VHH binders against E3 ubiquitin-protein ligase MYLIP-A (mylipa). Designs and how they scored, part 8

Target 1, 279 residues: E3 ubiquitin-protein ligase MYLIP-A (mylipa), of Danio rerio (Zebrafish) (Brachydanio rerio) (q6tem9r1to279)
Amino acid sequence: MLCHVTRPDAVVMEIEVDAKANGEDCLNKVCRKLGIIEVDYFGLQFSGSKGENLWLNLRNRISQQMDNLTPCRLRLRVKFFVEPHLILQEQTRHLFFMHVKEDLHRGHLRMCSEQAQELSALLAQAEFGDYNQNTAKYWYTELCGSEPNQTTINSIIAKHKALEGLSQASVEYQALQLVSSLEHYGVEWHWARDAEAQRLAIGVGPEGIAICRDDFSLVNRISYPIIQIATQSGKSVYLTVTKESSDSVVLLFKLISNRAASGLYRAITETHAFYRCDT
Key: E = the ipSAE of ESMFold2; O = the ipSAE of OpenDDE; V2 = 0.75 times the mean of E and O plus 0.25 times the DockQ between their complexes.

## First folded at step 1 (VHH)

Design c01 (framework vhh_7pa5_2)
Fold by ESMFold2-Fast, scan of step 1:
Structure c01 (fold): chain B 279 residues (1-279), chain A 125 residues (1-125)
Amino acid sequence: as target 1 above (279 residues)
Amino acid sequence: QVQLVESGGGMVQPGGSLRLSCAASGFTFSDYAMSWVRRAPGKGPEWVSTISGSGDSTSYADSVKGRFTISRDNAKNTLYLQMNSLKPEDTALYYCAKDEGYYDSSGYWEAFDYWGQGTQVTVSS
C-alpha cells in the first residue's frame, strides 16, 4: 500500500508499507527517511468524511481507520510538544519549527501582538537570513494576516535586524522557546457540545483539560489527577471528576462523529500517558 | 456483534503458572490492538498488558514485567496471556479488551470499547 505523507512544509513523501501495516509501521518509515530517532513526539493525521482532523491509532491497522486508501493520505504532525531543550536532534527541532510555522500560516497560534512580531522576525531570519529590504516586505506581509500597519512592519524590521548573523538552527531554537512560553503551547483543541447542546472548545494539554465556550473564554480547568474515569461511547465522551465537596460529577461531551469522539478520548488518554511517563 | 470470551483461569499456588485465552468474534481481529485488564475485589481496574494488531509491539505494567507474556494468534482470532511466577497479589478477575484508547497503567481509566465477562485467577495455598 502506497501512503502519501505530507510534511509540515507541504512536500509529499511516498511511503510504501505492507497492506496489513499498523500506523506505527508507517510512522517509523517516515521518521527513518527524515533521519528522526525521536519518533515518540510525532503522529500521523488524516481527514474524516465530516472534516474531522483525526490522529491515526498507531497500534491498529491503517486500512481499518481510513475511508480512502487510493492513495492513503496522511500528514506528519507533532503530537506531543516539549520544551526545546529536551529535544536532542536538530532535525527534530527543525520539524517542530516547521509545525509552528504551518500553524501560524493557518491561524492556529494564539499570542499577543508583541510576541507575534518577535516570532515573525525569527521566522524571517530562519527562512531568508539577515534582513534584506527587498525580501522582508514580502515575508512580513504574509505573516501579519490582515492589512499590516506601517508601525507593526517597522517593529518587525527592527527585531529582524537585531537577529543579524544568527544561524537557522539558533533562530529556530529561539522561536521554539518563544512558542513554548505561550499559555496554550502543546494544547490540542476539539469542538464539542455539553449536555445542554451548548458549543464548547475542549483543549487537551500537558497539565490537563481546558473547557471553554465557543469564544474560547474559560469555563473550567480539569487536571488529570481529578479525573476518576474517562470513557467513550458512540459520539459521546464522559469524564467522571472529583469535586471539592467529595461529590463526583460526570461531564458529557458530544462530538460530530464516533471518530471525533474517539479522537477526543484518545487525545485525553494518550496525552496523560505521554506527560506522565516522559521525563 | 463484538464478542470476547475469556478462559483459562483457576486456582494456583504461589510460584505457579496459568495461561489465559480470549476468543474474539464480530470484528477483524488482526486490525486492533488487544489488552488484558484485571480487577481485584474492591479495587478499580488495573491495566496489565497490550499487544499491537500485528503482534510486533507489546507493553506491560511494571507489576508484571518479566513474569507475564502477551501474545496473539490472528489466524485463530485468539489473544493469550502466559502468567509465570504467580503471586497472591495477582489474584483478580482478568478481562480481555478490544483496545480503542486505553494507554494508562493507573487503573483509574476505563476506556475499552468491549470487555468480556472475565476469567477468575486465584493465587493461594
Scores: ipSAE 0.000, ipTM 0.223, lowest interface PAE 16.5, mean pLDDT 80

Design c02 (framework vhh_7sr4_2; at its last look DockQ between E and O 0.05; V2 from the best seeds 0.00; counts 0 for: pae O 9.5 > 2, unsure alone 61.4 < 65, placed apart)
Fold by OpenDDE, look of step 2:
Structure c02 (fold): chain B 279 residues (1-279), chain A 124 residues (1-124)
Amino acid sequence: as target 1 above (279 residues)
Amino acid sequence: EVKLVESGGGLVQPGGSLRLSCAASGFTFSDYAMGWYRQTPGKQRDLVADITSGGSTKYGDSVKGRFTISRDNTKNTVYLQMNSLKPEDTAVYYCAAEDSYYDFWSGDSDYDYWGQGTQVTVSS
């Protein structure tokens, strides 16, 4: 079967796999093509029937997980963000960078103005090299959904100029360092509703679970050690958590689909395993 | 687009058999529980049988022992084998797909999708 795997930079890779191939087979093939050895950091996503982003289960057959196989459309994404210094390969870092860049373009990164300017400069240096008036202006406009004010532009330009002579690899590393310092680095977000039908953003990250409102204001933080049990049933995920009083509380998250719920459950378990057990 | 298309309905004599089929498309069939409901004019829809994604089945009391629900995930189809049909089984039979018992996002009933129904008439 033929899979179209889209990279974070929007490049589509044609990957041919066996009809009975599992997700891991496809991912391995993708990573091999990219020269990536550090496969564990990555995964493949696809869209569910309700538009939800779902991680492909790497252990299961692709054909059993996706409704439309012609073409099988997958997205290569970083599944587990780690600190940049832990990344060994430049190719791996580059893919991380591409993912971050995409997130920035999508407005998914939350940072202060200064950080945004710095990141913009780094991205510009990575894309175009040393500052050039002709290319920089275009780039800044592209990075900023709206044209920033002149002061901001000048700031970015100054920062970009300061990066003169730096290689792509160097600036990508710096960009990742900057992004890794952000509050939600490595956090995967899931939309859910609570028992009272309030919309929540559930962030699953290295440190635990963040429960936020739809504006990403923090409601609760749940560290992995206080999670007693996580279960999934239907569209619901249940978290039994130890309270300070030593009592337990069950938190309910209702998601858009059974698969989404499964996805959240898996995210919690896999993330915990990855950051707390396997590293 | 999600579609549930029922087939196999018709007129049958008491004691006869029918096999209903529901062909599903537009969603991940294997992730959904499938069900058959029936409705007569002026009455509420009643559960006939349902089958979970895992294959567990449940039947309405009136059809236990006579009806069998099954599914073929390779064909995205759910079936209802109806044996020993009775006049009281006369109804419009609806196929339904359920992702969960409650769709919290849409506020819909227990089932996310419904077919248009197929008429089953049991008469001498």
Scores: ipSAE 0.007, ipTM 0.274, lowest interface PAE 9.5, mean pLDDT 89
Fold by ESMFold2-Fast, scan of step 1:
Structure c02 (fold): chain B 279 residues (1-279), chain A 124 residues (1-124)
Amino acid sequence: as target 1 above (279 residues)
Amino acid sequence: EVKLVESGGGLVQPGGSLRLSCAASGFTFSDYAMGWYRQTPGKQRDLVADITSGGSTKYGDSVKGRFTISRDNTKNTVYLQMNSLKPEDTAVYYCAAEDSYYDFWSGDSDYDYWGQGTQVTVSS
């Protein structure tokens, strides 16, 4: 079967796999074509019938997971984020950078004005190279609004000029270092509702789970050490959590579909398993 | 009703071999990843080997090169061929199918469907 795999940079790859292939067969073939040895950071996503963003289960047959295989439409994405010094291949860092850039455009990463200005300069250097008076305004609007004030623009210009002569690879590394220090670096967001049907954004990250309101304002933070058990049943995900010594409570999250609930459950369990191996 | 029935356990001398079988019923076997786990008294269960629906295999570090997992979808059976057995391989061996339960303390998924276990004893 023919799979159309979209990269983080929006380039589509055509990947031929056996009709009985599992998800890891496809991921390994994609990574081989890209020269990526560090496969463990990546996964394949697809869209559910209700517009869900779902991770392909790499252990299971592709045809068992997707409704439409003509063609099989997949997206190569970073599944597990790590600090840039742990990444050995430049190509891997580049794909991390592209993914981070997309998260910035979606508003998934928040930062103070100073960090936004520094990152704006790094993004401009990566895309356009050295500062040029005639093209300088295009990228500066991405993080600081459509028409930032002159003081902000002048600050970004000074930072961009200071990057003169740095390569795309060097600047992408610096951008990843900056972004890896942010609160929500590597956090995957899921829409859910609580027991009272209040809409929530659930962030699954390296240290635990963030429970937020619709506007991403924090309601509660649950670190992995206080979670005892996770289960998924139908459209619901349950977490059994230790609040204080000998006190446990069950948290309920309801999602739009059985697949979305399975997706949140797997995000939580696979993220914990991945980062547990890194102490 | 889902059932997993293990067989093939027993007593064997160091350096010997055993073949474990797990017969599955009550679900579409070919759709499920299957695994073998082992547990010694007073210790957490360990992954021995697993096999995906597509046939890809993973092994625990202590058994790589000695054990081989395989499946026969026409018989709804998963197998574990155990060669060059060591006294440290003595344990109860469990067959498992994919589930949606995760224990954060162990860092392992508890399979919804577990067999009753079969004892493997490697003498001295």
Scores: ipSAE 0.211, ipTM 0.625, lowest interface PAE 2.7, mean pLDDT 84
Fold by ESMFold2, look of step 2:
Structure c02 (fold): chain B 279 residues (1-279), chain A 124 residues (1-124)
Amino acid sequence: as target 1 above (279 residues)
Amino acid sequence: EVKLVESGGGLVQPGGSLRLSCAASGFTFSDYAMGWYRQTPGKQRDLVADITSGGSTKYGDSVKGRFTISRDNTKNTVYLQMNSLKPEDTAVYYCAAEDSYYDFWSGDSDYDYWGQGTQVTVSS
């Protein structure tokens, strides 16, 4: 069976696996080809028939999960984000950086103007090298959605010039350190509706679950210690959480499909299990 | 290691009956919801029937009244009795142990598991 595995940098890898291979078999081959020892941070994603972004179940046969096998189209993505200093391999940091860079265009990560200026300089150095007059403002507009004024441009230029001579790997690490300080670093987003049919963005991260409005503004944060039980039934995910009075309340999230609901359920439970066991 | 093994598939005439069995091992069977799914080439898997750990059942619209799911917790086996079979029932049938429960306090988790599938063919 031929798998087309798209890396976070959009490069497509052709991976041959046995017709009976499980997801883990494919992920291991991808990581071996990339020289990645730190396999546990990564997973493979595919698209569902309703546009869902779904994680391939690594324990189960690939052919039993996919809508189309000719070719089997998968995306290599970081599944579990950690602080950059915990990453041992430069190759792993590069993949984390590429994943984060792609996600920056989506606007999930909030930052102040000073951080946007610093990150713009780091990204420019990583992509284009030492400062030249044609690239100084490149990333700021993409990070902030508006053109920078001249004072901001001058600041970015100064920051970029200060990076002269630094390698791509060095500035990617610095960029990751900056991004890792942002509120929603390592958060996986799922669209859902509450019991009142209000649209919510549900962020699943290392410390718990962020419940946000559709503009990603935070409404509530639920840490894992106050969650008692998660269940999934049909298109719904239920969380039983502890209130201040030691009573419990059940939160409901409705998703577009059974697979999307299973995806949110697995994101919550697997993220909790990963960080509980590894930290 | 978790293992789900389907059996009982085969070639059947329209209007006939088959009984599928799924033998489970490697996990606490009585704690899991179990299901039967089917898939034809080029299509996603569709729910045929499922049964909760407590015995509540649910059926796909096209098989309601014709198929019956049951379980025997002493034999770690789930069954699908298929009556009044039609050519449209031709598919590979998969057994699944469905995850539906995670206890954050203990860290106990149920993961979904799938069998290898058994072919059912309905033709004259």
Scores: ipSAE 0.033, ipTM 0.489, lowest interface PAE 6.8, mean pLDDT 84
ESMFold2 (binder alone), look of step 2: mean pLDDT 77; pTM 0.774

Design c03 (framework vhh_lunsekimig_d3)
Fold by ESMFold2-Fast, scan of step 1:
Structure c03 (fold): chain B 279 residues (1-279), chain A 123 residues (1-123)
Amino acid sequence: as target 1 above (279 residues)
Amino acid sequence: EVQLVESGGGVVQPGGSLRLSCAASGFTVSSNYLYWYRQAAGIERELIASIYSGGSTNYVDSVKGRFTISRDNSENTMYLQMNSLRAEDTGLYYCARDTEYGDYWEPSGFDYWGQGTLVTVSS
């Protein structure tokens, strides 16, 4: 079967796999074509019939998971984010950088103005190279908004000038170092509703899960050690957690579909397993 | 700004031909998944043809052999050549671009639709 795999840099690859291929067969072929040996950081996403973003289960046949195989449409995405110094290949760092750049554009990562200025300079150096007075006015809009003041622009220019001569790879590394310190680096978001049908954003990350309102304001943090058990039934995910008095409480999250609920359940269990094993 | 603008619709007799155009701006047609949908009055849109960045195409059974989807990368335009038209082909035809990076803030699916172009097949 022919799979159309979209990379984090928006380039689409045509990947041919056996009709009985599992997700891992496709992912390995994609990574081989890209020269990536660090396969474990990546996954393949697809779209469910209700607009869900779902991770392909790499151990199961692709044909068992997707409703439409003609075409088989997949997205290569970073599934597990790690500190930049743990990434060995330049190509792997580049794909992480492209994923992070898109997250920044969508507002998924928050930072103070000083960090935003540093990132603006790093992004400009990565995309446009060394500072140039004649073209710089077009470069600093991604993180500054539509009307940054002149003091902010001058600060970004000074930071950009300081990066003179650095390669794309070097500044992408520095950008990843900066964003890896941000609160939501490596967090995967899932839409859900609580027992009272209030909309929630559930963030699954290296240290645990974040329960947020639909504007991403934090309601609660659940670290992995206090999760006694996680289960999924139909459209619901249940977490049994330990409270400070050694009491247990069951948290209920309802999602749009059975596959979305399975996706959240897998995100929690697979993320916990990944960071537990690799820490 | 991403825009899709359809044109080429009209009234045609059974057995006739029409060529629909979808002019794209704000993105490149060669790098995206693009679709033609049609909608009859009071009926939800149905996918009839698709073209992927690598050039492979797909068609719903009712139009296979009669319709051809193509693109001109230099004009940044996608086309639907419709031959041997039937009364059942009557409808509003939309071109659509799929999201390349779906996420929970923008559910996967079609974010960008044109205004549609009307095709009427009548005697």
Scores: ipSAE 0.000, ipTM 0.122, lowest interface PAE 14.7, mean pLDDT 79

Design c04 (framework vhh_brivekimig_d4)
Fold by ESMFold2-Fast, scan of step 1:
Structure c04 (fold): chain B 279 residues (1-279), chain A 124 residues (1-124)
Amino acid sequence: as target 1 above (279 residues)
Amino acid sequence: EVQLVESGGGVVQPGGSLRLSCAASGFTFDDYAMSWVRQAPGKGPEWVSSISGSGGSTLYADSVKGRFTISRDNSKNTLYLQMNSLRPEDTALYYCAKESGYDWGSEYYGMDVSSQGTLVTVSS
């Protein structure tokens, strides 16, 4: 079967896999074509019928997970973020950078205005090279995916000028260092509702789970060691956690679909496994 | 519906061996990847190992790689975990899991894990 795999840079790759292929077979073929040895950082995403953004389970058959296979539409994305100095291949860092660039354009990155301006300058240097007054107006508008005011643009210009002479690889590394310093670097967000149907944003990250309100204001943090058990049933995810008094509390999260609930459950268990302490 | 029945757990001394079995029914066994997941007392669930439907591909957690071997017998609908060089930190309740494909129209949900599991205790 034919899979159309969209890269972080929006280039679509055509990948032929066996009809019984699992997700890992497709991911390995994609990474081989891209020259990536560090496969463990990456995953494949697809869209659910309710607009969910879902991770393909790499150990299961592709045909059992997706509604439409003619063609199978997948997105190559970074699933597990690590600091740039831990990444061995420049190609891997480049794909991390493209993922970050895509998130910035879509408004998915959360940072202060100063950091956003610094990142915008790094993106401009990476794509367009040294600052050029005659074209700069279009560069910053395109890169930000917004209409920044003139004082913000002037700040970005000053930062871009300071990067004169730096290579694409150098500024991509600097951009990843900046992003890796953010509080929510490597955190994947899921929308859910609690037992009282209040809307929550659930952040799954290297250190544990963040429970936030609609505006991302923090309600609670749950480190992985206090999670006794995680289960999924239908549209619900249940976490049994240890309180300070050694009592157990069951937290319930209801998601838009069974697929979304399975996605949150897998995000919790797979992220914990990836970042857990070695024995 | 999917049924998974684990067996083979017990008490062994450090350095010992155990073989776990999981009898599967209610689905076409050959068509699904299978996994072992464990939960140690007071800890969250930890993925241990997975095997493809054909048995041609296997994956292991770093903590068990080189010591554990996952295998399956599709003619018997049975999944196995051969555990060698056992350590006290391998003490856990071990669960067999069917990692599922998902049929949106059927409201089918993901991983089917036995509620009982099989207990492995490594103690001197």
Scores: ipSAE 0.000, ipTM 0.151, lowest interface PAE 19.1, mean pLDDT 79

Design c05 (framework vhh_7ubx_2)
Fold by ESMFold2-Fast, scan of step 1:
Structure c05 (fold): chain B 279 residues (1-279), chain A 123 residues (1-123)
Amino acid sequence: as target 1 above (279 residues)
Amino acid sequence: QVQLVESGGGLVQPGGSLRLSCAASGFTFSDYYMTWVRQAPGKGPEWIATISSGGSTMRDDSTKGRFTISRDNAKNTLYLQMTSLKPEDTALYYCARGDEYSSGWYEDSFDYRGPGTQVTVSS
């Protein structure tokens, strides 16, 4: 069967796999064509019938997970984020950078104005090279995500000029260093509702789970050590967490579908397992 | 404390049969989906079958004609009946406690697993 795999840079790859192929077979073929050896950081996403973003289970057959296989539409995404110095291949860092660039566009990364200006200069250097006064107005407007005033633009210009002569690979590395220091770096977001049907954004990250409002403002944070048990039943995910005493509290999150709930449950268990590896 | 302990593995000739058991304790067994998984030397884990709290089963297409998953809630025990065994079935077999789910291979998540029982198919 034919799979259309969209890269983080929006380029679509056509990947032919056996009709009985597992998700891992497809991922390995994609990574091989991209020259990526560090496969463990990546996964394949697809869309559920209710618009869910779902991770393909790599151990199971593709044909058993997706309704439409003509063609099979998948997205290559970074599943597990690490600090840039731990990444061995420049190509892997490039794909991390492209993923981060998309997350920034979607508003998933929060930072102060100074950091935003520095990142804007790094993004401009990576995409367009050295500062050029004739075209700079087009670059900064698109990268800032909003209408910057002239003082902000002048600050970004000064930072961009300071990067003169640096390679794409060098500034992408610096951009990843900057974003890896941000609170929500490597956090995967899931839409859910609480017991009162209030919409929540649940962030699953290296340190634990963030419970946020619809605008991504933090309500509560749950570290992995205080989670006694995570379970899923139908459209609900339950977290039993430890209080200071021997008492426990059960938190409930309702998602749009059984597959979405399973996805949140798997994200919690797989992310915890990935970042708890002994070196 | 949740415990799962597998038994029934061993050496068997090609074409033979084995029945594996998984003894569960520390939780209400009848409330949980239960799964069998195997791992062959040098390979990743491979899902075999899942049985719901109500007794509905899902099985991998490659083994569903030869393997049958079942449960006895009164004995807190999960079973895997294996027939027509092949050398390719040689693996460590372990049981796992899963979550409730409606169906689908994507939903084969579990929170606890046993240490496993070795099955070796050889002449």
Scores: ipSAE 0.000, ipTM 0.091, lowest interface PAE 18.3, mean pLDDT 80

Design c06 (framework vhh_7qbe_3)
Fold by ESMFold2-Fast, scan of step 1:
Formats: structure tokens, C-alpha cells, sequence
Structure c06 (fold): chain B 279 residues (1-279), chain A 122 residues (1-122)
């Protein structure tokens, strides 16, 4: 079976696997071709029939999980984010960096103007090297969001010029340090509705779950230790959480499909297991 | 508003060569070529990163086609050598609006050209 695996930098790899291959067989082959030993940080995503972003279950056969295998379309993405200094390989840091760039484009990371200007300069240096008037100005405009004024552009230019001579690896590391300090670093987002049918963005991250309005403004944080039980039934995910000493409250999230609900459930349980060493 | 215009298509004999171009109205990030043959779905041909440092090709065209870009001219190229009848298709240029957002899935690309037809005869 031929799999088209899209890297975080949008380059597509063709990966041949056995027709009975498990997800982990494909992931391991991708990582081997990329020279990545730190496989545990990564996963493979695919698209559901309703536009869902779904993680391939690495223990199960690929053919059992996907609706379209001609070709098998997968995306290599970072599944578990860690502090940059914990990443041993430069190649792994590079792929983390590429994933973060995609998250910024999708609006999944929020930061103040000063941080956005600094990050814009670092991203420009990583992608284009030393300051160049024509190319870099276009890049600055994108990351600043709404049209930046000349003072903002001049600030970014000054920051980019200050990075002159720094290597791609060095500025990618600095960019990862900057974004790792942001509240939503490494958070995976799922669209859902609450019991009152209000749109929510549910963020699954290293320290717990963030419940946000559809503009990503925070409503509530749920750390993993206060989750007593997580269950999935049909299109719904249920979290029983501790709110007051011994009190339990059930939170309901309804998603677009059974697969999306299963995906959120697995994200919660697998992320909790990754960052916790208890059995 | 970004626009993409393809050119260079035409009729060519098997074994021949063609060079396709795609000119963008402004700077683009990742770009790719896709094609659609008669009675077939649109399929991936080749992609290139914003800097031009990374390229990828479908197995059916590896060694025969070369993707490249000239960012100073906002132009993407596809050099097609050793053409086969199976290469007959309408070729489409696709581009991202932002850094490394779109992948090779057609639904993920922000901008598309109208296509240029390539016919390979024998």
C-alpha cells in the first residue's frame, strides 16, 4: 500500500507499507527516512469524511481506520510537545519548529504584540536568512495579523537585522523557546459544543484541558489530576471532574462525528498517559 | 488577493519535453503541481517549499520531472522530460497563503490556477 505522508513543511513523502501494516509501521518508516530516533513525540493524522483531523491509532491496521486508501493520505505531526532543551536531535527540533509555524498560521497560538514581533523576526531569519527588503516585509505582514503600521514593521526589521549571521538551527531553537513560554504551546484544538449548544474550542495540552470560547478566550482549565473519569459515547465526550472537595461535576462535549468524539477522548487519555508515568 | 497563472502547456510527442510555468501576483510559501487526466481525479505531481530548499515528487514522475522556483520573479516551474502518454492531463499550480500551512491535499491549498493542458501523442 502506498501512503502519501505530508511533512510539517508541506513536503510529501511516498511511503510503501504492507497492506496489513499497523500505523506504527508507517510512522517508524517515516521517521527512519527522516533520521528521527525520537519517534515518541510524533504521530500520523488523516482527514475524516466531515473534515475532522484524526490521529491514526498506531496499534491498529491502517486499512481499518481510513475511508480512502487510494492513496493513503497521512500527515506527520508533533503529537506530544516538550520544552526545546529536552529535544536531543536538531532534526526533531526542526520538525517541531515547522509544526509551530503551521499552528501560528491557523491562529492556534496567542501572544502579545511584542512577542509576535520577536517571533516574526526569528521566523524570517529561519526561512529567508539575513534581512532582505523584498521578501522579509511580506513575511512580517502575515505574522502581525491586521495590517501593521510602519513603527511595527521598523521594530521587526530592527529585530531581524539583529539576528544577522545566526544559523537556522539557532533561530529555530530561540523561536521554540519563545513559543514554549506561551499559554497554548503544544495544545491540540478540537471544536465542540457544550450542553447548551454553545461553540467551544477544547484544547488538549501537556498540563490539562483548556475550555475556550470560539475566539480562544479561556473559560476554564481542567488539570489532569481533577479528571476522575473520561468516557465517549457516540458523538459525545464526558468528563467527570472534581470541582470542590469530593464534589463531582460531569462536563459534556458534543462533536461533529463519532470519530471526532473518539479522537478527543483518545487525545485526552493518551496525552495524560504521556505526561504521567503512573500505571 | 493572490492570483496564479499557468503557461507552457501544449501538444508534444512521447519522449519529448515541456516546461510549465506558474506566475503568482505576489510572494508565495509552499507551492505544488497537480494534474487531472481524462476520467481521473486530481493527483499530486510535485511540491516545493517556500525557500526552495525541499522538493518532493510523485513516484510516477521521479527522475523525469524537476520542480523549481524563482522567488525574485514569483514564478514556479515544472520541467517535464521523457514524456509518456500517461502524462496527458490538465496541470494545475497551487500555492499557500501562509508558511507551511497547506499540504499536498487539494482542499488545503489556498490558491489555484485555472490549469494548462498537456497532450502527449505517440
Amino acid sequence: as target 1 above (279 residues)
Amino acid sequence: QLQLVESGGGLVQAGGSLRLSCTASGFTYAMGWFRQGPGKEREFVASISGSGGSTYYADSVKGRFTISRDNAKNTLYLQMNSLKSEDTAVYYCAADEGPYYSDWEPSEYDYWGKGTRVTVSS
Scores: ipSAE 0.000, ipTM 0.146, lowest interface PAE 18.1, mean pLDDT 81

Design c07 (framework vhh_7qbe_3)
Fold by ESMFold2-Fast, scan of step 1:
Structure c07 (fold): chain B 279 residues (1-279), chain A 121 residues (1-121)
Amino acid sequence: as target 1 above (279 residues)
Amino acid sequence: QLQLVESGGGLVQAGGSLRLSCTASGFDYAMGWFRQGPGKEREFVASISWSGGSTYYADSVKGRFTISRDNAKNTLYLQMNSLKSEDTAVYYCAAGSDYDLYYEESDYDYWGKGTRVTVSS
């Protein structure tokens, strides 16, 4: 079976696996070709029939999870985010950096203007090297999503000039340090509805679960230790959580499909298991 | 207020091709295409992140349709190849916030008025 695996840097790899291969077999071949030994941070994503972003279950056969295998289209993505000092290989940090860059373009990370300017300078240094008057101006506009005012541009230029001589690896490390300090670093977002059919954004992260309204205003934060039980049935995910009075409350999240609900359920359980060992 | 204007719809024979365009006024968003056929609910077709680095397709169009964008021109495209009678629908351009997941209709805040595509047998 031929798999087309798209890397976080948009390069497509052709990976041949056995027809009976599980997801882990494919991920290990991808990581071997990339020289990555830190496989545990990564996963493979695919698209569901309703356009869902789904994580491949690494223990199960690929052919049992995907509807289209001609070719099998997968995306190599960072599944579990850690602080940059815990990452041993430059190649691993580079792929984390590319994933974070994509998340910034999607608006998944919020920061103050000072941090945004610093990050823009780091992104420019990583991609283009030392400040060059004739080229940097256009990329600052792209990184900001719209044309920034002259004061903002001048601030970014000053910060970019201050990075002169720093290597791509050094600057990517600094960018990851900045981003790792942000509230939503490593948070994976899932759209759901509550029992009253109100739209919610559910963030699954290292510290727990964030329940937000559709404008990302925080409704509630649930740390993993207060989750008594998590279950999935059809399109619904149920969380039973502990309150101070020893009472329990059941939270209901309804998603677009059975696979999306299974995805949220697995994100909660797998993220909890991963970070329990690292914290 | 963000305005989305679709163009490029028309009548084509089965097996033919069409390219749809959507021009947005002044803002960068995650964007997508939806369609509504006669007597059917609106359904997802394809979506693309602001950077163009991530794309998602409904299974019914995967391998036949390609979504792309030109941020310098504020224009979204849908290249439709190997058209089938089942593709007959009004096609809608949609834009969502920077925080959208790309496959649910409720992820999108702004909608165009639609452009009609008719595929003859």
Scores: ipSAE 0.000, ipTM 0.116, lowest interface PAE 18.3, mean pLDDT 81

